# Designs tried in a protein design chat: VHH binders against Peroxidase 8 (PER8). Part 15

Target 1, 290 residues: Peroxidase 8 (PER8), of Arabidopsis thaliana (Mouse-ear cress) (q9lnl0)
Amino acid sequence: QLRHGFYEGTCPPAESIVGRVVFNHWDRNRTVTAALLRMQFHDCVVKGCDASLLIDPTTERPSEKSVGRNAGVRGFEIIDEAKKELELVCPKTVSCADIVTIATRDSIALAGGPKFKVRTGRRDGLRSNPSDVKLLGPTVSVATSIKAFKSIGFNVSTMVALIGGGHTVGVAHCSLFQDRIKDPKMDSKLRAKLKKSCRGPNDPSVFMDQNTPFRVDNEIYRQMIQQRAILRIDDNLIRDGSTRSIVSDFAYNNKLFKESFAEAMQKMGEIGVLTGDSGEIRTNCRAFNN
Below, E stands for the ipSAE of ESMFold2; O stands for the ipSAE of OpenDDE; V2 stands for 0.75 times the mean of E and O plus 0.25 times the DockQ between their complexes.

## First folded at step 3 (VHH)

Design n7 (framework vhh_7mjh_2)
Fold by ESMFold2-Fast, scan of step 3:
Structure n7 (fold): chain B 290 residues (1-290), chain A 118 residues (1-118)
Amino acid sequence: as target 1 above (290 residues)
Amino acid sequence: EVQLVESGGGLVQPGGSLRLSCAASGFTFSYYDMSWVRQAPGKGLEWIGRIYYSGSTSYNPSLKSLVTISRDNSKNTLYLQMNSLRAEDTATYYCARGEWDSSGLDYWGQGTTVTVSS
C-alpha cells in the first residue's frame, strides 16, 4: 500500500537524496522540470506508474522507448544518478517508479509550482511493450481528451489542470503545430513569429508558454485566452464549451491552478501502481533484474 | 442513486449570517467538483461559486466577498457560508454536482429557501 514516509525505516535519506540530485540538474538546466513532467505522465498513463518507460530496448526486445511518441522523453540520466546513489546507501530498496514520482514533484516546486507530498511504496513493472503505448496527440479534440482521461480516472477539471500544467513549461517542435501556424484564429503577431522560427532545418522547437517558459504557473491558460496557445490540444480547451470556464478560472487564479495541479499530480502518480509483492525493485532502472 | 439534500435555510435578519449544508450520497463525493447556485423569486439562476475536488474555490465576482464555499469529504457534505445578508439574497439555494465530462452541472438538489427580512 502506498503511504507517506514509506522509506522512513528502510532508507531514511531516500527523498533527500532524490531532491538533491534533481536540484543539481535543475540548477544547471531549467528544462529539467519539463523533462520530468513528460517522463512521469508518459510512464503513468501506460499500464500505471511502474517505471516501464525507463526500460531500454534490446536487439531482441523493443520497449516503450521504441515508440515514436517517446522519442522526445529525456532526463533518464537524472533517474539513473539518483538510483546509483540510493543503491550505495540502501541496496535494492527504493523503486525506480518512486524515484520518478519524487523527482517530478521536486522539479515542480523548483520551477515555482506547488509544493506537495507524495505517497511512496511503488514497485517496478516487469514488462515494457510498445503496443501498450496509447498517448494523446497534439491535435486531439476536447471530446477525445475527456474520454481518454476519464478512462484513467480523471474528471474534466483535473484534465485541464494536467494538460495546461504539463505545457506551462517545455517546448514543442514545429512539426507538431503546423496546423496552428496555418490557423487564422491564432494571434496574428505570434503566428508570424512562429512562421519565421519554423523555417529552419532540424525541426526547431518553441516554448509552449511564450511568457514564463521555465515556471510552473497559470500563464499557459492566459495564453490560451489570448489565442496564443502553441498546440491545438491547448487551443481547443479555450474554444470548447466543456472546458472554457475552467481555463478562465485557472487564468484568473494562479493559487487555484497550483492547488488543482498539485492534487492532479498526486492522483496521476498513483495510477495502476504495483505494491507489496508485485513487480520488483530494479537495481538498474533501464533493465529488468536478471 | 445520486442524491443531494440541502439544509440550513430559513428566515434571517439583514446583516446576519447563515451556513447552508448539502449532504451528498450515491457517488464518491471526493472525486467531484461541487457548485452552489441560487434563484431569487421571479429571476433566473445565478451561479454563486464552485469548489473543485482539490478544495480550491472559484466565485462569482459579484459575491466573492460575501460567501465562502467549503467541503468535508469525510462527511460527504458541501457548505455555503454567507455573511452580511441583504434582502436581495432572498432566494432558493441549490447544491449541484459538477459534470464529469464537461464544465456543466449534472445533478441538482431540491433547494433550500433563504428569506432575508426584518
Scores: ipSAE 0.000, ipTM 0.334, lowest interface PAE 14.4, mean pLDDT 89

Design n8 (framework vhh_7mjh_2)
Fold by ESMFold2-Fast, scan of step 3:
Structure n8 (fold): chain B 290 residues (1-290), chain A 119 residues (1-119)
Amino acid sequence: as target 1 above (290 residues)
Amino acid sequence: EVQLVESGGGLVQPGGSLRLSCAASGFTFSDYWMSWVRQAPGKGLEWIGRIYHSGSTSYNPSLKSLVTISRDNSKNTLYLQMNSLRAEDTATYYCARDLEYGDSYFDYWGQGTTVTVSS
């Protein structure tokens, strides 16, 4: 079972080591929060928070990294560094899955988001199959999103907190929002700016939050209200009757957003976890022990 | 600043072999998938293949028998080995940092190195 202070007796410095590693990376590169949010979300919604996402493909065997929907997942070196330090002081004790969860929580706080506690005691998965990857795309309808989140135990409010909250930081490549550039309902000044930015080669990227791209705050919901959401999945939240009032509530009240996002992140970090004798404690987060 | 610099291009005779290199700087090379893409004069881009963090590879089926992609993470270098070259392999060859959204979608490219296959 997951509990607060799981490592108090077995590895007392576990969370402080992860926090220091994350801070050192974040201090030099504020995009670390976006990277870790994406990593945890993509791990947790695919067969649970078991660090299956971290497994590298081999000649003999593909992994979840082989799937295009995991394109742009980055920050693996941060997890590796934390794991390396933890193995030196507490061999074979702290799971990669717990490191991802702790690192993501600490990166949210560093970016001005909510501070919250997480339960630990996750164990690492023994499988990483491309066929298990089922992720929402950037253009899906609210109805599709509600169905997907309900299937993993989340209500509509939690869904809005996770979709929008996860996009408060980070970038989207132009290939993912061509439908928005063609949408006359998008803010006209932003649409003109994006047409110019997306004209260039190499699939350029833009910040998903145009005003506070490095802060985990409610600004993304204010951008939705202003017809300035970059991705269709975000824009759909303000247009749909099922979610419109929740977007408005978050846009008006940053404290409510932060509390809801913290709660949503805690719940997400506990999806389908392996505990007790299930799974393993990897010594290398990118490879199974054998 | 992210920079990718290809080298090793040149004139080669039909049936010959050539190895291209791509030197990466300004980012953590080992944390990214890398691809090779080519463009024949006056033609569109053609994806050759990608290499993952682990060194595993995925190739364009039309080109798999002709090419091998490898990487040296300690040197921040990507390689493309080409064998049994034909006139239709004449192109500018690019290395690209690969996010795998699709075969043509990359966030950074090198300037390219030209391979000419002729007698």
Scores: ipSAE 0.000, ipTM 0.157, lowest interface PAE 16.2, mean pLDDT 87

Design n9 (framework vhh_7mjh_2)
Fold by ESMFold2-Fast, scan of step 3:
Structure n9 (fold): chain B 290 residues (1-290), chain A 118 residues (1-118)
Amino acid sequence: as target 1 above (290 residues)
Amino acid sequence: EVQLVESGGGLVQPGGSLRLSCAASGFTFDYYAMSWVRQAPGKGLEWIGRIYTSGYTSYNPSLKSLVTISRDNSKNTLYLQMNSLRAEDTATYYCAREGYDSWEFDYWGQGTTVTVSS
């Protein structure tokens, strides 16, 4: 049973410890927010928010980290540092899954996004299988996205907030948007810039939000309206009748976007959670307890 | 059980104003975006507007200057204020809870009829 203040009696400093660790990392590197958003999304949509994504592969057993789609997930050392400190003050009490959710929430606020409360009480999963990883690609249609988000209980407005909101910060590698570079409907000035940036070897990256790449704000939706979306999945949101009006609503009202994104992130953090006696409280977020 | 009950419909003269109400029960009202949708006799459904949980409103561009949607979360009630009514506004007005698609409403009220007639 998730609740606000779950750790008030068992580990009163839990959220403040996570917040300080996240702030220290973010203060040195603003890309932390993008890293943690990707981590939480990839964890929650695969067997629920159970920290299965954090498990390292072993010589005998691959994990979700073994899947190519997860090769770009980073920030594990931030979760490790928070867990290490929490184990010193409150042994075997705070789950890795709760740390990911709290850390992501705090990183959003640091990047200028909404401030919101989360419920806690998650427990860590006992499974991390490559075959469980099913993630939407950067070129999927709105219809495909709607079906996927509906299957996990999310309506279209929440989907638009999550897809766009998750892309307000962070980068995309050039291999993921070659279809956009070749699309004459893309803003011509940006298209020329991207052709230049993507010319080199080693699959360069570009900011998904070309204007405010380190701020969680509604600028990504304004970029969509201007035909400046980097990924096809984002561009599709402004072109499809099912989502266009929502994109417009967010583009013209940052307060509405922030409130909708906060609600969307709260809902995402509660997908398929393990509570009570299910799962475990890992002592090391990267390995199952023996 | 989710219930949406509209009220406030009736006969009104062209140029008049009318306020419709929708009483919601059986769910956490303040967690959902709500819409008003209408259907004129023999016609298809026409979306009027949406109100997000924050209270921000989004309208059908053809209707935005003529209608105002509001909500009172403490009373679990949604409102539609209509001004400068015309014969073309004659329709059954539905309160709807937004579902998985902006145009897929998972629960509808029974509707309230508004007749604009000179």
Scores: ipSAE 0.000, ipTM 0.321, lowest interface PAE 13.5, mean pLDDT 88

## First folded at step 4 (VHH; framework vhh_7b18_3)

Design n21a (from n21 with E58Y; at its last look DockQ between E and O 0.02; V2 from the best seeds 0.00; counts 0 for: pae O 10.1 > 2, placed apart)
Fold by OpenDDE, look of step 4:
Structure n21a (fold): chain B 290 residues (1-290), chain A 118 residues (1-118)
Amino acid sequence: as target 1 above (290 residues)
Amino acid sequence: QVQLVETGGGLVQPGGSLRLSCAASGFTFSWYDMGWARQVPGKGLEWVSYITSGGDTYYQDSVKGRFTISRDNAKSTVYLQMNSLKPEDTAVYYCARYEDSGYPFDYWGQGTQVTVSS
């Protein structure tokens, strides 16, 4: 029941409002793209794209946000701002799920990524349970990753597009790639750099893409080939026979990557969506209506 | 093999105190963020507190000002000092190792029961 132009008859300015809000934040902070990508992923792969991640926990009702693995997710203020503006002009019309989807799309484009359309008409979920949160770690094997992605309807190519595309922007804490720093196969110059960076207190962060950390491009795959992957999963993608050729193709063809990433993002944004009379339209993205 | 073993749980009266300990093994303890979560029967797991490898501490709103998390890297142990306990703090408390890169995962211990009752 998702469709292009879902809001043309009910809230014509919906996508423009979201886009403007996203731009304003992105213009001040280029990490917004990484934040929104992570947000959408953490939402969609956990029981579908229903904005369940946005629910604040209470003493009586824990939420997906209550799980430590979601503690690092950012960008909620962007969604809140968009929702606030939308509620002024189109009350109880645009779902938080659609706001996340549109916002993420627009942030990708701002970062030089592909432009793609999204179907809208998502509704917000009525459940946010910490027990539902099942996410892969940064040291996971390719085989395990493939299995996990297949369980939600993604093939290997889509998986590679999402993992690499998601890592071509953003940062990783030093604690997450200590195994890589010890890997003799890692580029020695990069290894030395990382060791130095990670000497600092409070678990410092480094860019997963060391060259273009604010651009959505195929640079992350090039770095994989160069033995410059930060996370073990990224290194595994280039080493594993089932994904090596895909990584290579993306590394040498940015157009192909962008096309594949756009398709992957469109597909991801439609995982387990609620439509029609299912779910609700929240007035506050951080809370259920009831 | 990653192993987390919780101790220190028990029965206390409201306003009382407990100190939980978690002995970790099977990994380089100092590299990882550690924390505590709790689960009330019939409800989902919620994080209570965590401490980064760098020593930064974070708390759930419901326990701020009452609970204190700390770690001893030499002993590979994380602690949770719980003061001013309330009946609503009654739960099974789990020690956890946290990894978060946008694709995070956690390891959990077997848990220790904390009961706050008059």
Scores: ipSAE 0.006, ipTM 0.231, lowest interface PAE 10.1, mean pLDDT 91
Fold by ESMFold2, look of step 4:
Structure n21a (fold): chain B 290 residues (1-290), chain A 118 residues (1-118)
Amino acid sequence: as target 1 above (290 residues)
Amino acid sequence: QVQLVETGGGLVQPGGSLRLSCAASGFTFSWYDMGWARQVPGKGLEWVSYITSGGDTYYQDSVKGRFTISRDNAKSTVYLQMNSLKPEDTAVYYCARYEDSGYPFDYWGQGTQVTVSS
């Protein structure tokens, strides 16, 4: 079913084509890694890694993109570009779900994160309903988060790797962390800086990792220990006894973090996949086949 | 409709300074993160610096400590202060809009030439 090198016989250049497309975008826009991490997470945790998130809504049919928590997902054009090239070379062969998986893996490595293999052979889903979207917000308790991650097969360590690792790059808008600005336990210098940054109009953004916002590394966990986490969910990980020691382990051992993150990303990429004759191979990642 | 217009380039001696400006129009400037990239002779287009709409900044290692990105949301303008310029900084400099709605670069400016030579 899923295997390493799934396309070696049917589309030998598949992974290299995706890699080149991702590199070209990343070289000029370092936000690609954050975008693809969020895309894959939002796709995989909603009824599995079947690229259902990529479907555009129509007048007659809303999609997962119609839900507010998906409004900030971006990078779809990167998947489209890879798909366009793949359709020229290997028509109807490489699924959109596999493109997302490969692209995310490659973007992590470009940003200094772990290099890891992914298995391929995913097929694309045949539904994208707003009602399927059950994403947790940034203020959820650790206990609620643990239950949610357990329900999709992840233990606490995997959860901490994914939450922090997904936030070591990228930005958060001020509306998502107003509670942090009011928290007297937050590092006072950062809190003052954020209060000033958030006075601007139109919901300004700041880096979630204030030190290395374009590198996939363990710095977010060091920020958590220093009371400098931007999002409540990240700060909760260092405050809660069930996750505190894992945060500390990652903060003081970057190699352990990178290995754990790679394993977590591999596991996430295999949630609820369609293989064999299930689903389809979309010609256009934004729309179901006719 | 989206328009980015860079100015402030020119010829400068090594060790000199230039200040680039990028006037933005056709979109709500304060919603977007912005940045600078450059086309260096013999290399492709490379990223230089990034500024969030909240004012956080980040720089490529080769320019860190020498270049400063800033923005004025009220004037819809991004700036790049370039100090201690070196010959390897010679490039066409472009400002860019980072799209958080799935369009990472949906417009480049025309670019402004920076030449650093004796």
Scores: ipSAE 0.542, ipTM 0.821, lowest interface PAE 2.2, mean pLDDT 90
ESMFold2 (binder alone), look of step 4: mean pLDDT 84; pTM 0.846

Design n21b (from n21 with W31Y; at its last look DockQ between E and O 0.89; V2 from the best seeds 0.00; counts 0 for: pae E 2.002 > 2)
Fold by ESMFold2, look of step 4:
Structure n21b (fold): chain B 290 residues (1-290), chain A 118 residues (1-118)
Amino acid sequence: as target 1 above (290 residues)
Amino acid sequence: QVQLVETGGGLVQPGGSLRLSCAASGFTFSYYDMGWARQVPGKGLEWVSYITSGGDTEYQDSVKGRFTISRDNAKSTVYLQMNSLKPEDTAVYYCARYEDSGYPFDYWGQGTQVTVSS
């Protein structure tokens, strides 16, 4: 039973504590928003938003962190810091799943994205298995992506908001977009720049949003229209007839994008949540209580 | 062991220029994104500039057009060219390594003082 203000009676400062911790990290490190967006997405699409991703592997038991597609997820120390403070003020009260949700919402706002409320009352999961991790790569077709998002209750517009909104900040490594460098339809100046950037050793990175890489805004959709999308999936959104008009709508209406992204993030944060007596309230986000 | 050592700070008059250097060791420099932050006296660290390992750059609005970040992967060095300096740029400047996988989330150098006064 998720509700707004779930902690008003049991831990009144819960959301403000998380907000302060996130702000302190963001103020010095603007990659916080990209990190938390990826963390919440990778957590929520794997058996629901139950903070299962946060569990560290042991010798006897791998965790979701053991899977290669999760190797790039970072920012767990931000969640730990928030949890540490919350345990001092409100022991065993605020779930790790709620911390991830609140932190992600706050990091979006700090990066100029929409300000939106989230419902709270999530409890933490009791399993973290590598075999549960099923994540799509950056070269999937629009049709495959639509099917995957539909299976978790998202329509095409929500999918386009999440894919572009998740890529308006952050970086991609050259190994993920070699097909784009070979595409003659890609903006020729950007393609030449990327060829140079990618000649270096150790799989260099570039911004996915070449214009406003630290702002959550509609610029990624404008980049798609200008043939400047870095990832194949992003370029597919402007090329495919089933998504093209949505990309255009977001590119030319930032308010529409921000409203759609906020709604999409609210929906994503409620996938498969544990509430009531299900799950637990972890005292250490990296380990099960028992 | 990861080490970041900043140099090049000093006293300069408003409108002047300085070039900061950050010597990096103990990691595969060309893999990591790098940046600069600064600590104004009595305040926490605030972000200044970012450079990806592929060479893309971004800046805080207050320094955009005046500061230029660059890197030399062969020398494992990050630079910050600071032009048209203002008194509000007075701070300790820290070089940062930004992790996009693994831990710690970010890594900071020891800092170099920049003082802009007439």
Scores: ipSAE 0.750, ipTM 0.894, lowest interface PAE 1.1, mean pLDDT 91
Fold by OpenDDE, look of step 4:
Structure n21b (fold): chain B 290 residues (1-290), chain A 118 residues (1-118)
Amino acid sequence: as target 1 above (290 residues)
Amino acid sequence: QVQLVETGGGLVQPGGSLRLSCAASGFTFSYYDMGWARQVPGKGLEWVSYITSGGDTEYQDSVKGRFTISRDNAKSTVYLQMNSLKPEDTAVYYCARYEDSGYPFDYWGQGTQVTVSS
């Protein structure tokens, strides 16, 4: 069972080791926060937070990592480094799932986001199947999104917190928002800028949050209100009657957003977790033990 | 193989300016986000500036308004214009190619020394 301080008796330095590794990477690359957020989300919403996303595909056995929707996920080296250090001091003790959870939490705080506690004691999954990956696209309707989030126990407010919070940092490639560039309702100045950016080859990337792309804050919601959302789903959140008031509240109250986001992250990190004798503790996060 | 070569460093008085260049080779330059980090004496490597492949930019708070990052995809080069330099800007500056989802590590150049002193 998950609990606070799970490693106090078995690996006291577990969280500090992960935190140090994350800080070192973050200090030289502020995109680490966005990377880890996306990693945790893409792992947790697919059959639970079991680090199944971290498994490398082989010629004989494909993995969740091979799916197109996961092609943009980064931060694996951070997890690997943390795992390597942990295995030296506490062999076969700390799961990859917990490393992802702790790392993501710490990266959020470093980026000015809320500080929150996480329960630990997760174990690593024994399955990583591409067919399990059913992630929402960037053009999905709010109704579809609500339905999807409800299926995993999230209410509308939590959904808005996770979607916006996840997009207030990081980049989007031009291929993901071509429909927005063609939208006459989009801010004309931003639209012009994006058209220029997207003229380049190799699917250029832009910040989803055009003002504070390295900070976990409520700025993305303010931009939604201003018709400056990059992704269609973000624009849909402010336009849809079921989510509009929530977006507005977050946009004008950063404290509220941070509190809601912290709660949402805690909840997300506990989706479908394996505990006790379930799953395994991987020695290599990229591979099953057998 | 991936190569990043920094140039443009040197000694400058407080309030002066320098322009750093980073010549990239061995990869599709226009595909990657680029940036600069610096190693301050006695401290760890710290992020300075970031530029997306699409041209969006971001800066560390300590350099905002003074530094400007840019890129020329045709020349496979990223630049850092440093104005109003301060003694605390003294460091080895490194050019960086940031991680792609298909590659596990960021790449860094050898660095160029920037010294701001009267």
Scores: ipSAE 0.910, ipTM 0.952, lowest interface PAE 0.5, mean pLDDT 95
ESMFold2 (binder alone), look of step 4: mean pLDDT 84; pTM 0.843
ESMFold2, look of step 6: ipSAE 0.611; ipTM 0.851
ESMFold2 (binder alone), look of step 6: mean pLDDT 84; pTM 0.849
OpenDDE, look of step 6: ipSAE 0.642; ipTM 0.849

## First folded at step 6 (VHH; framework vhh_7b18_3)

Design d1 (from n21b with E99Y; at its last look DockQ between E and O 0.02; V2 from the best seeds 0.00; counts 0 for: pae E 9.4 > 2, placed apart)
Fold by OpenDDE, look of step 6:
Structure d1 (fold): chain B 290 residues (1-290), chain A 118 residues (1-118)
Amino acid sequence: as target 1 above (290 residues)
Amino acid sequence: QVQLVETGGGLVQPGGSLRLSCAASGFTFSYYDMGWARQVPGKGLEWVSYITSGGDTEYQDSVKGRFTISRDNAKSTVYLQMNSLKPEDTAVYYCARYYDSGYPFDYWGQGTQVTVSS
């Protein structure tokens, strides 16, 4: 089972190696935090945190990575680099699933987010099937979102923490929020700005958090209150009576948000994990051992 | 092939200004986020500024209010206007391409030397 310090006896430098790799990437590219957050989320909510998302598709076998909703996931090279270094010092010891978990945690802290511990001992899955991928879209209702999160054991507060926290960093392409640009309730100045941004070809991207796009903080919730949410789901959170108070609390209490987000991330990272003799330890995170 | 070519570096006095340019080729420029990073002597590569394909910008705290990143998609060029330069800004500056994809690869130019000294 998962435990703190899982690698203390088998690979003592495991977490430090991952942390160093993540820092090096983050220091030159602050979008790493958003990338890893999305990666972990897209992996964990689909049949558990088993690194199934990392499997490359082949001509013979598609993978979760083949699905359109996963097309924008980044950070694979970070995981690969960490895995490569780990295999040199601790061959066939540290799972790709744990690398993703540790990397994401560390990237959050680097971006000013909460520091939290994670239990390790995850193993890598033996299945990566596109048909398993069921992800919520950016225009989903709060009710639908609540239902989806409850199905995996998450309450409304945890949901709000994960959705907002996940959107406080990173970008959204214009195609994802066309409905917001047409929304008269949206802040008029922001709406005008986005219209200009989205005139360009090739589906331009904008920051979801217009003020602190590289920082993990509660700013996204403040922007929700200000009618400056980019994605419809974020706007829905402040408008819906079941989530409005939570959004408000997070918006005015960054400490509360950080604590809630840390707990949510810890919980998410443990969804449907494989332990013990289940699954495998991949030597290449992009491919099954067989 | 992807190419990024930085220009505009040089020697300036403290308080002076420089404008860096990065000419991009070999890819659809307007599709990609762009940015600048720098390598200070004795230190690792650190990010300086970021601009989305939609034109949103972000800056490292140490350069906020002094540096301005911009882009011209028609010219496939990203710029870094550097004002109120400090000795601490002395570094090799690199242009970078950032990509949101399943296979994200960052590309960097050869870099241009910026030296701020009295």
Scores: ipSAE 0.764, ipTM 0.892, lowest interface PAE 0.6, mean pLDDT 94
Fold by ESMFold2, look of step 6:
Structure d1 (fold): chain B 290 residues (1-290), chain A 118 residues (1-118)
Amino acid sequence: as target 1 above (290 residues)
Amino acid sequence: QVQLVETGGGLVQPGGSLRLSCAASGFTFSYYDMGWARQVPGKGLEWVSYITSGGDTEYQDSVKGRFTISRDNAKSTVYLQMNSLKPEDTAVYYCARYYDSGYPFDYWGQGTQVTVSS
């Protein structure tokens, strides 16, 4: 029972409040879009978009945050600020799962990505268990990635839109792509630049999109075609026969990429949602209700 | 407070074997992906292998079939069995805790030297 405008009668300012909070954070720190994209993906692919990722561990009860794959997820304070404002005007009304969905949508638009509608009416999950976290590792093959995306209902085109769209912003650490620097097919000028950047201490990071790292656009696909992809999985997308033509289509048609990314994000935001009487409306996104 | 201590390095002839161990303390070991990276002389740091908290493993292409990563959650220890060693494997090997897939290492050990030569 997700629908557009779910809160029009019960909390008319809900989406505008979230949008303002997101804008204020994004205006101060352009990395907000990367943070929220990662947050929503990690929430949705682990037993559905129910904000289970937001639960802090306690001394008696670990949470999904306790698992190393989630230790670097950030931006929770943005969700907290939106929730605080919403509880003042519409107590116990707007779920944390809907806040994450709306916030991510708005951050994409701020970064130059597509503007798209999302349906709302999600409720918050009652469980956050470390054993539920089964995220793919950083160097999986295209075939493994296709299987994982099919298991949550996504075809190959949707997968390519999400991988590239998720990597058009954000960073990768040097230890993750040393095999790329050794690849003679990689652009030689970029290889040399990365070799210098990666000599620093503490496993330095680089932007995955070397040209437009703060914009959600198709430039990452152009980088892939030019042999400038940072991560192995991104380079494999241009090399693999099952994904090559999709990469090319997005690289040469930014409108097609943006439309495909918007559709993919809409679908991802509806994985395994709780609605109706299921779940709860948390008053604090970091903790289950009493 | 997080501490990772590597042992088991040394000098070995080509074709030989070594087993590296990494004792971990100061965190809930079973909740973290763990891995090995290496610093080749005169070159950058490179990923070797990792093992997820759930036990799934991945390997760099150059070591597949020769190296095996494993973990013992009861002992808070990760291992790297290194067989059929080549001179190209000469490096300082670091045990590492994964932060997440975008930030692969947030804590390292001090490293253990592996030298493969005649």
Scores: ipSAE 0.011, ipTM 0.387, lowest interface PAE 9.4, mean pLDDT 87
ESMFold2 (binder alone), look of step 6: mean pLDDT 84; pTM 0.856

